# VHH binders against Protein HEAT-INDUCED TAS1 TARGET 1 (HTT1), part 33

Target 1, 277 residues: Protein HEAT-INDUCED TAS1 TARGET 1 (HTT1), of Arabidopsis thaliana (Mouse-ear cress) (q8lfw5)
Amino acid sequence: MESLLECFAITDGKCHPDCLKANNEQEDYDACQSAALVAVSLISSARVIFKIDSKYTEYSPQYLVDNVGKEEVEGEMDQPSCQYTVGNLLSYLVENVWTKKEVRQREMDQQRREFTVKDCFEFAFKKGLPRNGHWAHVGCIFPVPPFACQIPRVPMKGEVIEAANVSEALKLGMQQPAAARLHLFSPEFDLVGEGIYDGPSGNETRYVGLRDVLMVEAEKIKGETVFTVQICYKKKTSFVKVSTRSMILPLNGDDESQVTEPACLLVDFCIPRFSIN
Short names: E, the ipSAE of ESMFold2; O, the ipSAE of OpenDDE; V2, 0.75 times the mean of E and O plus 0.25 times the DockQ between their complexes.

## First folded at step 21 (VHH)

Design y05 (from x02 with K3Q T40A Q44G D46E G60A T74A V78L K86R Q115L; framework vhh_vobarilizumab_d1; at its last look DockQ between E and O 0.49; V2 from the best seeds 0.00; counts 0 for: pae O 2.7 > 2)
Fold by OpenDDE, look of step 21:
Structure y05 (fold): chain B 277 residues (1-277), chain A 120 residues (1-120)
Amino acid sequence: as target 1 above (277 residues)
Amino acid sequence: EVQLVESGGGLVQPGGSLRLSCAASGFTFSDYRMGWYRQAPGKGRELVAGIYTGGSTTYADSVKGRFTISRDNAKNTLYLQMNSLRPEDTAVYYCAAFRYTYPHTWEDYWGQGTLVTVSS
């Protein structure tokens, strides 16, 4: 069975044209994809830091996208009775992944709920994570294929730690990278470049929403703590320095399209805390 | 070759003080966040203190107010001043360096450790 799965491992998308296409299609990240990407990155990093793994490992964000955001059916992923065969896998891929993309997407959209990085962590701790090379070929749609349980998953032992504020997040960030959600305002975020993103600057600003980000570093600039975050936005991955001092205020009072209460630009901090023993 | 070499460990009585040093080489020291970790016998490795590239610091609750982490970028050296040492501080202390680089590379380096024994 392991040999069969190895045949479908992704070698940088070069093993099959459809694999490459599938990988490339991930460039347009929605909110769930962003959360999943952040989660698997943080998990990998944390596991290295805590010497659980000897090196950074690429876990499958698609696995999370496919499984975290759907209704859980008891036993679907843990049914040992399903036979994994090349024929079954190929049939599934043809019918549900490669040739039925539109239908698959529609079905996924109908069943998928929004989820956070925290949700991803919790799911990972519960179900484990497959390596990216294994899941990218198979992918699970709702309902989960019976043989999905045959895909190797690395068990994760840990819990989600949340920080209530920036100070706590800073403390956590010393130990390992952290997740946050960033309030995005246009055009300020688009124009920040190598400067410090400090939120809205005036009446011409537009609130874009919250985006999951990877906090990778903190430093003091002119007495202010500034976080460097990795973000995927508008199909581009970039590093941006973000102010922790700036507070965002509502521009139009009770406008539901904007922040209604004062808040930091970075919110909802969390990390995966792994068992070291 | 990347190297982190800890020094300053030893035997000390309760209430005593030690200063650990970590000499770094083989990488751009100033670009890395640094930390001290420790591992007591039969226990897992735990963070003692961390310092960002910008100088911000954090401490484990158990050492807060007693330990001070600092760095000298000009000397490529990390320090841990340990005051008011307790028997429960007995452990092997490790120096560590961390940096994240695009696209998905988290690199970490670790010293071999220095033993700190607090005993009467």
Scores: ipSAE 0.049, ipTM 0.416, lowest interface PAE 2.7, mean pLDDT 80
Fold by ESMFold2, look of step 21:
Structure y05 (fold): chain B 277 residues (1-277), chain A 120 residues (1-120)
Amino acid sequence: as target 1 above (277 residues)
Amino acid sequence: EVQLVESGGGLVQPGGSLRLSCAASGFTFSDYRMGWYRQAPGKGRELVAGIYTGGSTTYADSVKGRFTISRDNAKNTLYLQMNSLRPEDTAVYYCAAFRYTYPHTWEDYWGQGTLVTVSS
């Protein structure tokens, strides 16, 4: 079966043209895809940084999108169609790749639920991850095959390390990139340019939501720590300086009766820490 | 050729002070975040103090308030001022330099270490 999986790698790693076109035309933001991409990026980086992988190895973000949060159904693993065989793979491809791709893709999207980068790390440490080439061609295009649990995965051992404040976040980011989530406000974020993103200002502020980011650098400006984050927003990757001050964020602009707690623009700092035994 | 050369280690009594230095060459010092790590016998290497390219610092809880990390970009030198030393600070101290370059390039350089012994 390994030789058959290598045949999928002959392509440039791109999904089927029609599926790729559909993905390029989807909405600007998909929370699950964002979390999975950040998680795989940090996992691949950490494994090279700490010499677990000898070279940078891409793991499958699509596998995370397809599998995080899903419950196994008892008994399905033993059915003949669930065995990881060449025959079952070919039947899956005929049924889902060559004849009915659009219906199955939409059904997977409809059953997807939100998860975070932390959830992705926990999943990876529990279940392992396949290499990108082994899953991306199958999972990207079509519904999860019944034999998916038997596709080879690289085992991963470790834990998620989180930080509750700026001081601890600085520790996380010293030796490897750290994940975080950024509260985005429009138009302030779109207008920040080379300055420091300070979050909401003025009456025309609209809360966009949380976006996954990588904390990549820090500096002290007028006594305040400012993080530089790498963010993919509206399909553009950029580097933005972000204030770390605690403030009251207007996350619900039309519900002023509720009390909100002070928060930072950057939250949910975490890294994957691999076991090196 | 990249080099990180630590100096300033030695034997000191509890409550004493030492200043560690790390002379760097072979790379653009100001582009790298720097850190001091230590390893006691039989234990793993741990972060003691770090300083980012823009000057933000972080410290292990066990040394906060006693140790001060600083850098001199003009001299390509990293420092660790160690005050109020305790026997548990005994370890080999390593200088390290890190740089992340988008999209996934990570550089790390390490010195060979300098021994700090705190005993009566």
Scores: ipSAE 0.708, ipTM 0.878, lowest interface PAE 1.1, mean pLDDT 79
ESMFold2 (binder alone), look of step 21: mean pLDDT 88; pTM 0.877

Design y06 (from w03 with N104H; framework vhh_7sr4_2; at its last look DockQ between E and O 0.88; V2 from the best seeds 0.81)
Fold by OpenDDE, look of step 22:
Structure y06 (fold): chain B 277 residues (1-277), chain A 120 residues (1-120)
Amino acid sequence: as target 1 above (277 residues)
Amino acid sequence: EVKLVESGGGLVQPGGSLRLSCAASGFTFSDYRMGWYRQTPGKQRDLVAGIYTGGSTTYGDSVKGRFTISRDNTKNTVYLQMNSLKPEDTAVYYCAAFRYTYPHSWEDYWGQGTQVTVSS
């Protein structure tokens, strides 16, 4: 059964032409996609670091995008639609692959629940992760097959470890890559270049939002801890030095009236910690 | 061949000091963050101190203020100055090197360890 499912799996990052087109037209991954990408990378890396795996494995970020934040359906595996049958497969193919649907309405209505890298980790520990080759590539708009529950997943046992501050983050990121979320401001982020990103600098600044990043290095500059982070923004991967001293007032949604506590540009530090036994 | 060789361990009385050294070879030392870990029989290996490539340092809670990690890239050596040693600091101390390389590469190397015993 697994082998059969693999036959229909996306290979070499190829998906339905519409998915590819949509992905290519997208200027940037959304926050969820970015989170998922970071999450699977960190998971794979952590597994290698702790000798669970012998090599890096490409897990499916799209799986996380598709499933994180969704309510668990009890007995999902017992549903007829979850069964891998030739009938179910054919129906799926006819409806989604072979039939040219002009407007895949699903793109518009999928109010993708916002989730974080932490959410991704927790979900992965609960449900496991399929390989990227067995689940559509990130950005794919192709509907999930009804028998998706039958797609092989690598089980994962572990927990999320969080850091509350920069000091703890330094510890956390010492032995394995650590995740953080970065407050992005435009045009400051775009203009930082090789300098230190220190957040908003004027009245013309625009808040872009939080983006998940990988902490890859730390240095002290003039007594300040500066993190080098890896970020994927506008489908470009870059390394940016980020100030930890700069404080911002987080914008809590549309309610400008809520006084928020100042926060660092980098927040929500965490790692996946795998259990060896 | 990558090699990390610890030295400086031994027996010391409570309140005493030791300086551990770890000599690295077989890799570009400056590209790696370095760390000291310690382990006692039957327990997990814990971070004692770490120093990033950019010089930022981090310490375990139990050793903060007593231990100091430093590195000399010209000598490919990382040091751990241990002051005010306590019996609880008794362990095998391991030197480690870590590097992340884009996009998905992580390297780690470990020494064989050196015994530190703090006893009256």
Scores: ipSAE 0.828, ipTM 0.938, lowest interface PAE 0.5, mean pLDDT 88
Fold by ESMFold2, look of step 22:
Parts: C-alpha cells; sequence; structure tokens
Structure y06 (fold): chain B 277 residues (1-277), chain A 120 residues (1-120)
C-alpha cells in the first residue's frame, strides 16, 4: 500500500486534476481551509524546531478539512468496505478520483462545520495527522472514503497554548511562529504595502472579517509594538506589519460581530506545544 | 561557524545583581531575535527573556520587573541584567538566537550556558 500512497506524493499533495471543485472553482476565502493550512504549517514548524521531526515534514491540511468536527460512528472502521486494503483504495480511486464525478456542493456544506486553528491543533493532538502525500486526493472529493480512519497517521501529543494579550503573544512567538487572527479592513489592508497596517482609517472603510495569520516577527516602532504577520489574502501570500494598539473596531460589515470596547487588530494567538518523547 | 558565548555567571547572594553577556559571531546579528533561557536539573528550558530584531521584549512571569534584556547590534551582543536575585533563579542560563525565513525555514543557535547560583 505504500507504493500507491507514494503515487499521491507525485502529485505534490494537490487534488486530482479532474476535481473541478477543488481546482477550478474554489472560493477566494474558505475559513476551514485557511485554518487547516495555518495549523499544519505551525505543526510542521514546531515539530522540526523542537526536534520531533528530523526534517521539515508536510502534514495534510486536507485531512483536517475533511475530519475536524466530524463525529465518529461506532463500529464504522470495522466494516469490510472501511478496511485499508489495496482493493478498497483502488476501488475508491477509480470511482471517486480517477473518474469524473459530480459533487453536490449543498451536501458538502451540510456535512462541514467551521473550525479554528485551535480546533485543528486539538484534533491533531487527539487523532494525529497523515503526511501530506498520504491524504492529498483521498479527501479532495466528496464523499470521504470509508477507510479514511485507517490511513496511516503520525501520532501527535501536546497541548494548545494561548495568549490573551500582546505581551503574552510576544512570549509565544519567541521560539516558533504563532497563529493569530487579523481584523481585516478594506481598502486599508490592500493599500498597506511596506507600511504598518493600522486598521480602519475613516475613509470608505469596509470590514472584511477575521483572517488567520502567522506571527513571525515583532519590532518596536515609535514606541509601538508592531507584529509582522504572514497572511494569504486574495490568493496571495504576503508579509504585513500590524499595529498592536488598542482601538474601537467598526465591525459592522461582512462579519456579524460588533466590538464597542477597545480591541487589537490581532487576536486569538496560539501555538501548538508538543510533549517531549 | 555560528558561535554564541555566554559570560557573567557566578555565585551571588539573594537580593544581589548579576549581568550576563552573550557575544555572537558567524551570522548577521541584526536579523536574529535573541533570547535568554534557563534550565535546572530535571526540568525543561524556560524562557527568561527575549528580544526581537526590532527591539520588542518579552519576559518570563517569574522575572518580569527584575530582569532586563537588551541588545547592541554594533557589538553583536545581547545582555541580561538580573536584579533582586532569588534562590529560585539558580540555573544554567543559555543564550539563543532564532530566525524565521519564509516559507518554512527556522534557524536556532544555542550557547553552551553559564551557571548562575543564588544562595546565602
Amino acid sequence: as target 1 above (277 residues)
Amino acid sequence: EVKLVESGGGLVQPGGSLRLSCAASGFTFSDYRMGWYRQTPGKQRDLVAGIYTGGSTTYGDSVKGRFTISRDNTKNTVYLQMNSLKPEDTAVYYCAAFRYTYPHSWEDYWGQGTQVTVSS
């Protein structure tokens, strides 16, 4: 079975070319995909930084997208069609990956719930994660294969460490990248370039929502702590300096929340902390 | 070759002060965040103080207000001023340097450590 899983690795962990939903019509922003990508990036980084992995190992964000929030069904993995065999894998690939099958978006949406980077870390610590090449196309289409729980996963043990404020976030990000979420305003974010993103400016500002980011550096500029975050926005990865000053955020817009108390643009800092083996 | 050399450790009475230095070579010092960590036998290394490339600082809870980290990029040196020392501060103190490089490269370098002993 290892040789067939290695065929997935040849595709560089990407979905099957004929998977129209995953390859051609993916929405610009998917909160679950964003959380999964950030989570596996931090897991991969932490595992090499703390010498749990001897080299940078890519884990599957698609596995998280497919499985976080899914309740286990008692006895499901004991059924013959759920066994991780060459026959079952090949049958699944023929029926769902190598043939062109239509996928009803409504059925996918009903079975999927939103989750955060923290949820992804907790799931990984509970269930482990497969390497990226081992899960790539298997979870690209709906439905998830019956034998999915038996695909080899790297076990992971640890806990999620969170920070409530900028001071604690600086501590979390000292030795490894930290996850956070950024309150994103348009057009201010689109116009920041090499400057410092200060959030709303009072022009024609529009609240876009929260976006998952990686906090990768910090500096003091004019007495203000400024984080550098890595963000994927409008399908483009960039590095942005973000103000940490407290402010009233005008969140009436695309997000249903409204904040009337002072808040920071960066919230929900967390890291995965792995146990020593 | 990257090298971090700690100095300034020693024996000191409770309430006393000590200043640690870490001389760095073999890399572009200003690109790295610097930290001081400490370790007692049987325990993991704990963050004592960190300073990011642009000067933002962070401190472990037990040393906040007593210790001060600073860096001098012209001398490739990071310092830890330790005041109001307590017996609980007794440990080996390590200098560390970290850098993240996109897309997923993380570098860490560590010194060999310097002993700090606080006893009456």
Scores: ipSAE 0.734, ipTM 0.892, lowest interface PAE 1.0, mean pLDDT 80
ESMFold2, look of step 21: ipSAE 0.717; ipTM 0.882
ESMFold2 (binder alone), look of step 21: mean pLDDT 86; pTM 0.856
OpenDDE, look of step 21: ipSAE 0.611; ipTM 0.831
ESMFold2 (binder alone), look of step 22: mean pLDDT 86; pTM 0.858

## First folded at step 22 (VHH; framework vhh_7sr4_2)

Design z01 (from w01 with N104G; at its last look DockQ between E and O 0.89; V2 from the best seeds 0.80)
Fold by ESMFold2, look of step 22:
Structure z01 (fold): chain B 277 residues (1-277), chain A 119 residues (1-119)
Amino acid sequence: as target 1 above (277 residues)
Amino acid sequence: EVKLVESGGGLVQPGGSLRLSCAASGFTFSDYRMGWYRQTPGKQRDLVAGIYTGGSTTYGDSVKGRFTISRDNTKNTVYLQMNSLKPEDTAVYYCAAFRYTYPGWEDYWGQGTQVTVSS
């Protein structure tokens, strides 16, 4: 199958050029792309940390974007068009790679869904994940092929472990990075530099929304825990120190997760915990 | 060569105290979070206590309030003060060092020291 993909100049372990072009035109990742990217990063990390993978292995975030939240169809694996064959791949490429942009865009737009990093972990434990190279050649911006269910996937066994507070998050993040979500405020986040992000600080604060982050380090400053998080925002990856102080967050009603009680800037801590043989 | 060398283990009576030390070499100690883990036969390793590079600490539920982790970056050493010891604390105690490296992760482990709490 890789020989055929190479004839279309869409192999070498990279995403199809049309998918790369579409991604490059986006100002930032949407919520499902962000969740998938964080989930794959943490799965890859945890698998090497706990010696399940012998080296850091990249898994496909696009597979998660395409499949999380979709119902299984009984008997789908048995259909002739669902078989992972050179013939079916060629038919898919002929019919869809040269399809009008408008049709492809409409199909991709109809598949946009909202899901979390936790949802991605649960999906991966149930269904497994393909390595990045296997899925990156199909399923980018193009319609998901009928034989996608048979593309090789690495099986994964485990569970999602969550933390309800900062103290428990410190426990989760000791031996592996942890996922969390960060309340972003403009312009404060854009201006934090090397300092500590304290959230809203004035009359010109605008709530940007929640962003998926990786909690990667912690320190105590004047008796307060400060997390260092890795965040991808406006497609730029950076490390930011974040206050864990409870505060009232002026969310402006932009997110159904609004909180009117004191809350932390970081919420929804979780990790994937793989079964150890 | 990275080395983590635990010391201070031994036999102690219930209610007693013990202090474990872990001397580290072969890496920049201040860049690594440090932890103590313990393992009994047939079980996986459990977090006992951890201390992040900036001093934030965490503890396993069964030892919180009884154990204290600390680090001395000038001596490249992490300590575990264990008070009010119980028979359930009997285990091999391992020193560990961790560092997040974007996109990877480093971990180092000591050989362990036996702690036995028995009358």
Scores: ipSAE 0.720, ipTM 0.895, lowest interface PAE 1.0, mean pLDDT 80
Fold by OpenDDE, look of step 22:
Structure z01 (fold): chain B 277 residues (1-277), chain A 119 residues (1-119)
Amino acid sequence: as target 1 above (277 residues)
Amino acid sequence: EVKLVESGGGLVQPGGSLRLSCAASGFTFSDYRMGWYRQTPGKQRDLVAGIYTGGSTTYGDSVKGRFTISRDNTKNTVYLQMNSLKPEDTAVYYCAAFRYTYPGWEDYWGQGTQVTVSS
């Protein structure tokens, strides 16, 4: 086990150079990556808050990216391919690492599974999470090796608690950070600055999509609840005030499927609640 | 040293009122959201009321309309006005402070004050 972990941790906590390159070439994290990042952050925080962990732990968002939405294989841990052997390692290296050109192509061809922060929470409660240092080095651009199943995961017991509205979200977000999904419109989001993001404002608006965010604060402005959310967008982490009064209407065109009915800009509030036992 | 000190608890008859205070020290009070929680023996600690840094408030369902949370940043104090008290409100009430600072979360808790509602 230690040898396996050493193989994955060779870069002293940094991603493989090729992963870094790939990351640098990417203009933005995709929605799934963002969801995963938000999820591990909230999980880590929640565990500290509830005294499960003594300190903040960096769990692997890449683990979630790699595994959430995949069909579960029964008995995966018992498969011979799951065993860490020199043979399995060599095979993996030959097939995936030493053939660099193919790995990049696979990444591009990999149909990115869509999942939410809620999905991430549920998955974490089911499977646990490995530490970032153990998984991030292998999973970012290379296929997950069969023996990756032996990478230690921290078991997590809990459930996802959801809020149906802003009032409930305020309750959820009181003791721990809460997750939400934000409807992004361009250029309105890009131009909001220190103002309040209130969604589309003109005919030239473009729907970007839903992005997972952290609800970090709330205030009353002229009788309206305004959430401050943390968002990672265009590889920049920022804090944005978001209106809860503004409603978005169904979008025209191809994006209509994403917004089917009037909704708040912030939706799908949830938290990971850990069991005390 | 961070300290939260609750006061104002005690024995009150049903229908009565109490005002809890929590005096905070050792941290920048205005940067923290404040909350009141309550707990009975053998049960989990539940949210009674919360007030965010921006003044937004939230309440537990059982206390909505009866309890009011407020804060005075000049005095580093959060208050809980409890009206129309019921026996079911009997619990130890805890003051708490919360703050998110990227990437972490921190919380502080008081020692609690007993509120007993009994005829």
Scores: ipSAE 0.814, ipTM 0.934, lowest interface PAE 0.5, mean pLDDT 87
ESMFold2 (binder alone), look of step 22: mean pLDDT 87; pTM 0.861

Design z02 (from y06 with G55D; at its last read DockQ between E and O 0.86; V2 from the best seeds 0.81)
Fold by OpenDDE, last read:
Structure z02 (fold): chain B 277 residues (1-277), chain A 120 residues (1-120)
Amino acid sequence: as target 1 above (277 residues)
Amino acid sequence: EVKLVESGGGLVQPGGSLRLSCAASGFTFSDYRMGWYRQTPGKQRDLVAGIYTGDSTTYGDSVKGRFTISRDNTKNTVYLQMNSLKPEDTAVYYCAAFRYTYPHSWEDYWGQGTQVTVSS
């Protein structure tokens, strides 16, 4: 098992030339990867805050990417193919590493998955998380070995707490970092710089989508609450001030006929709350 | 050494007022969000009021409209003005400081607490 764990302890897409290529071609993390990265960060932080861990521990975001949204297979751990044996390892290597395949199944599966930070938290509380060094790196294109279910996971006990609005989010974010989703519009987001991102402002605005962010600070500017969020965009981390003003968001393209209710740019606030306090 | 010292607690009649103060030392006060929490024996510690570094405030539902949190960065002090006090507000009140630093640093400091008793 230790040897297996060491084999997975490869980071930055360097496990195989194919992974390196894939990582180089990927300009940005997809929605699942982004959600997973935010989730493991907040989990690690929360565990320290609540004195479960003495220090920040890196948990595997790829584990979440690989498993969240998948149906549980009863008795999987007892299946012969799921045992960590030399035979099973060799079979995996022959089939997935030493044999060239045009399309990697893992990559295809990843592209089809959609889940949120909340889903990640719930999954983590149910299944636990392996340490980052004990699982494949983010963006690994190789299939998950059947015997990966034998990899040890750190058990986690807790629940997800959600906030319905900015006021509640301020409460949630007081004692620990909180997750949120940000509506991104281009080019407004790209042009914000040191200013406040306040959403769509022109006829040329385009809806990019929702991005997972960390709420890290808040301030009151001219009577309005402004959040500072940590965002990973194009694999780079930055901090952006975001308006919480309610506004009409053009989410569905050019269909002027759809009257949308005013909404905040930040939505879906949540935190992991651990039971051991 | 980081230190948070609460003051201003005591016994007060229902409908009365108290003003709690928390004096901070040993860290850059302006970089931390400050909060007041309260706890009764056998129960969890709950948020009473919080103030972020940029003076955005938040309150527990039970104290909204009655309590006001404020801070003076020049004095390294956070305050809790408590008006219209109720017996249900009886608890030990704790001052807390929080800071997040990129990439994975979270700091929290807590005072020793001050007793607030609301009784006729």
Scores: ipSAE 0.856, ipTM 0.949, lowest interface PAE 0.5, mean pLDDT 90
Fold by ESMFold2, fold request of step 24:
Structure z02 (fold): chain B 277 residues (1-277), chain A 120 residues (1-120)
Amino acid sequence: as target 1 above (277 residues)
Amino acid sequence: EVKLVESGGGLVQPGGSLRLSCAASGFTFSDYRMGWYRQTPGKQRDLVAGIYTGDSTTYGDSVKGRFTISRDNTKNTVYLQMNSLKPEDTAVYYCAAFRYTYPHSWEDYWGQGTQVTVSS
C-alpha cells in the first residue's frame, strides 16, 4: 500500500492545480504554515545531524497544518472510510477532486487553528510524521479525508528542549538550528538592512506580530550577544542580526492598567531532541 | 581533508588545571563554530563549551565558571582552559566544528579525543 501511495504521489508529481489556485488565494501570512515549515525543517535536519536518518529526509508540513490541535474522536478510526486503502483514496479523489472541487470554506477555516513550532514538535513526537509526498495533495484545498489517520507515518521519539534565556539558547543552537519567534515592528524591521534589529523606535511604530525564525549564528557586538536569524518575511528569506537586550515591548492590548514586563525580541527558543540515535 | 587534533589531556589531581588545544585544518576555520564535548563510558557526548563564529560562548551547567573556551582564528586553534577540576570531569574530551549553510546543510567534524583523568 505504501508503494501504491508513492506511485500516486509520483504520478501527480506536482501540487494539484486546485491546490495551487487555493494557495495563491491564501492570506499573505499563514502562521500555521510558517510553524509547520520551520518544524519540519528542524526535524529533518536533526534526524540527519544525529544519524537517525541516513540522508536528509523531507517530512510533510501539510500533515502538521491539517492535524495539529485536533482532538481525537473516540471510535472515528473504525469507520470504513477511515481505512487507508486504494478504494478510499479513489473515492476521495472522485468526490473531492473530480466531481466536487470547491472546498467548503467554513470547514477549511475551522481546520486552520493557530499553533507554534513547539506544538508541531510535540505532535510529531506523539503521532509521527509522514514523508513529504505521501500527504501533500490530500490536505491542500480539500477537506482532510477520514482515512488520514491511517496514512503511513514515521514514528518519532524525543522531547522538546526549550531555553529560558540567551545563555541556554546559545547551548541549544551549537550543533543544530534552534527555532525561535521574533517580535516584528514596522518600519524598523524593514529598514534594518545589514545592521542590528533592536525593535521599536520613537517613529510611527506598528507591531506586526510574531514570526518564526531559525537561530543560525551568534556573535558579541559591543558586549552584547547578537543572534543571526533566518526569517521568511514578505515572501523573502533573509538573515538578520537581532538584539538580545531585554526591553519593554509595545505588544499592545486594550488594558492600559496591565503591567508590561521586560521582554526580548526573540522568544520561545526550542529544538527537537530525539531519544534514539 | 578535514583534521581536528586535540592535545593537552592527562592525569591531574582534584582542584588542578589543564589546558586543551585543538588544531584545525582543511576548512576555513573562521566560518565554523567550535565546541568541546566530553564522553564517559556508556554515556552520550555532552557539550562542555562552545564558541560561535562571532565569539559568543556557551557552557554546560556543570562546568560554568570553571572552564573557559577561546579561539584564535590566526592559528586555526580552539582552546579549553579547565580550572578547579573535579573527579566528575574525568572523560574523553572531543573537539568539534559545525557550520550551517542555507537551506539545510549542516556540517560536523570531530577529533579523535584526548583523555582527561581527575583522580584522588
Scores: ipSAE 0.743, ipTM 0.896, lowest interface PAE 1.0, mean pLDDT 79
ESMFold2, look of step 22: ipSAE 0.733; ipTM 0.892
ESMFold2 (binder alone), look of step 22: mean pLDDT 84; pTM 0.832
OpenDDE, look of step 22: ipSAE 0.832; ipTM 0.940
ESMFold2, look of step 23: ipSAE 0.736; ipTM 0.892
ESMFold2 (binder alone), look of step 23: mean pLDDT 83; pTM 0.823
OpenDDE, look of step 23: ipSAE 0.828; ipTM 0.943
ESMFold2, fold request of step 24: ipSAE 0.736, 0.724; ipTM 0.896, 0.888
ESMFold2 (binder alone), fold request of step 24: mean pLDDT 84, 84, 83; pTM 0.830, 0.834, 0.828
OpenDDE, fold request of step 24: ipSAE 0.846, 0.846, 0.841; ipTM 0.945, 0.944, 0.941
ESMFold2, last read: ipSAE 0.732, 0.731, 0.711; ipTM 0.892, 0.891, 0.882
ESMFold2 (binder alone), last read: mean pLDDT 84, 84, 84; pTM 0.832, 0.831, 0.830
OpenDDE, last read: ipSAE 0.848, 0.849; ipTM 0.946, 0.945

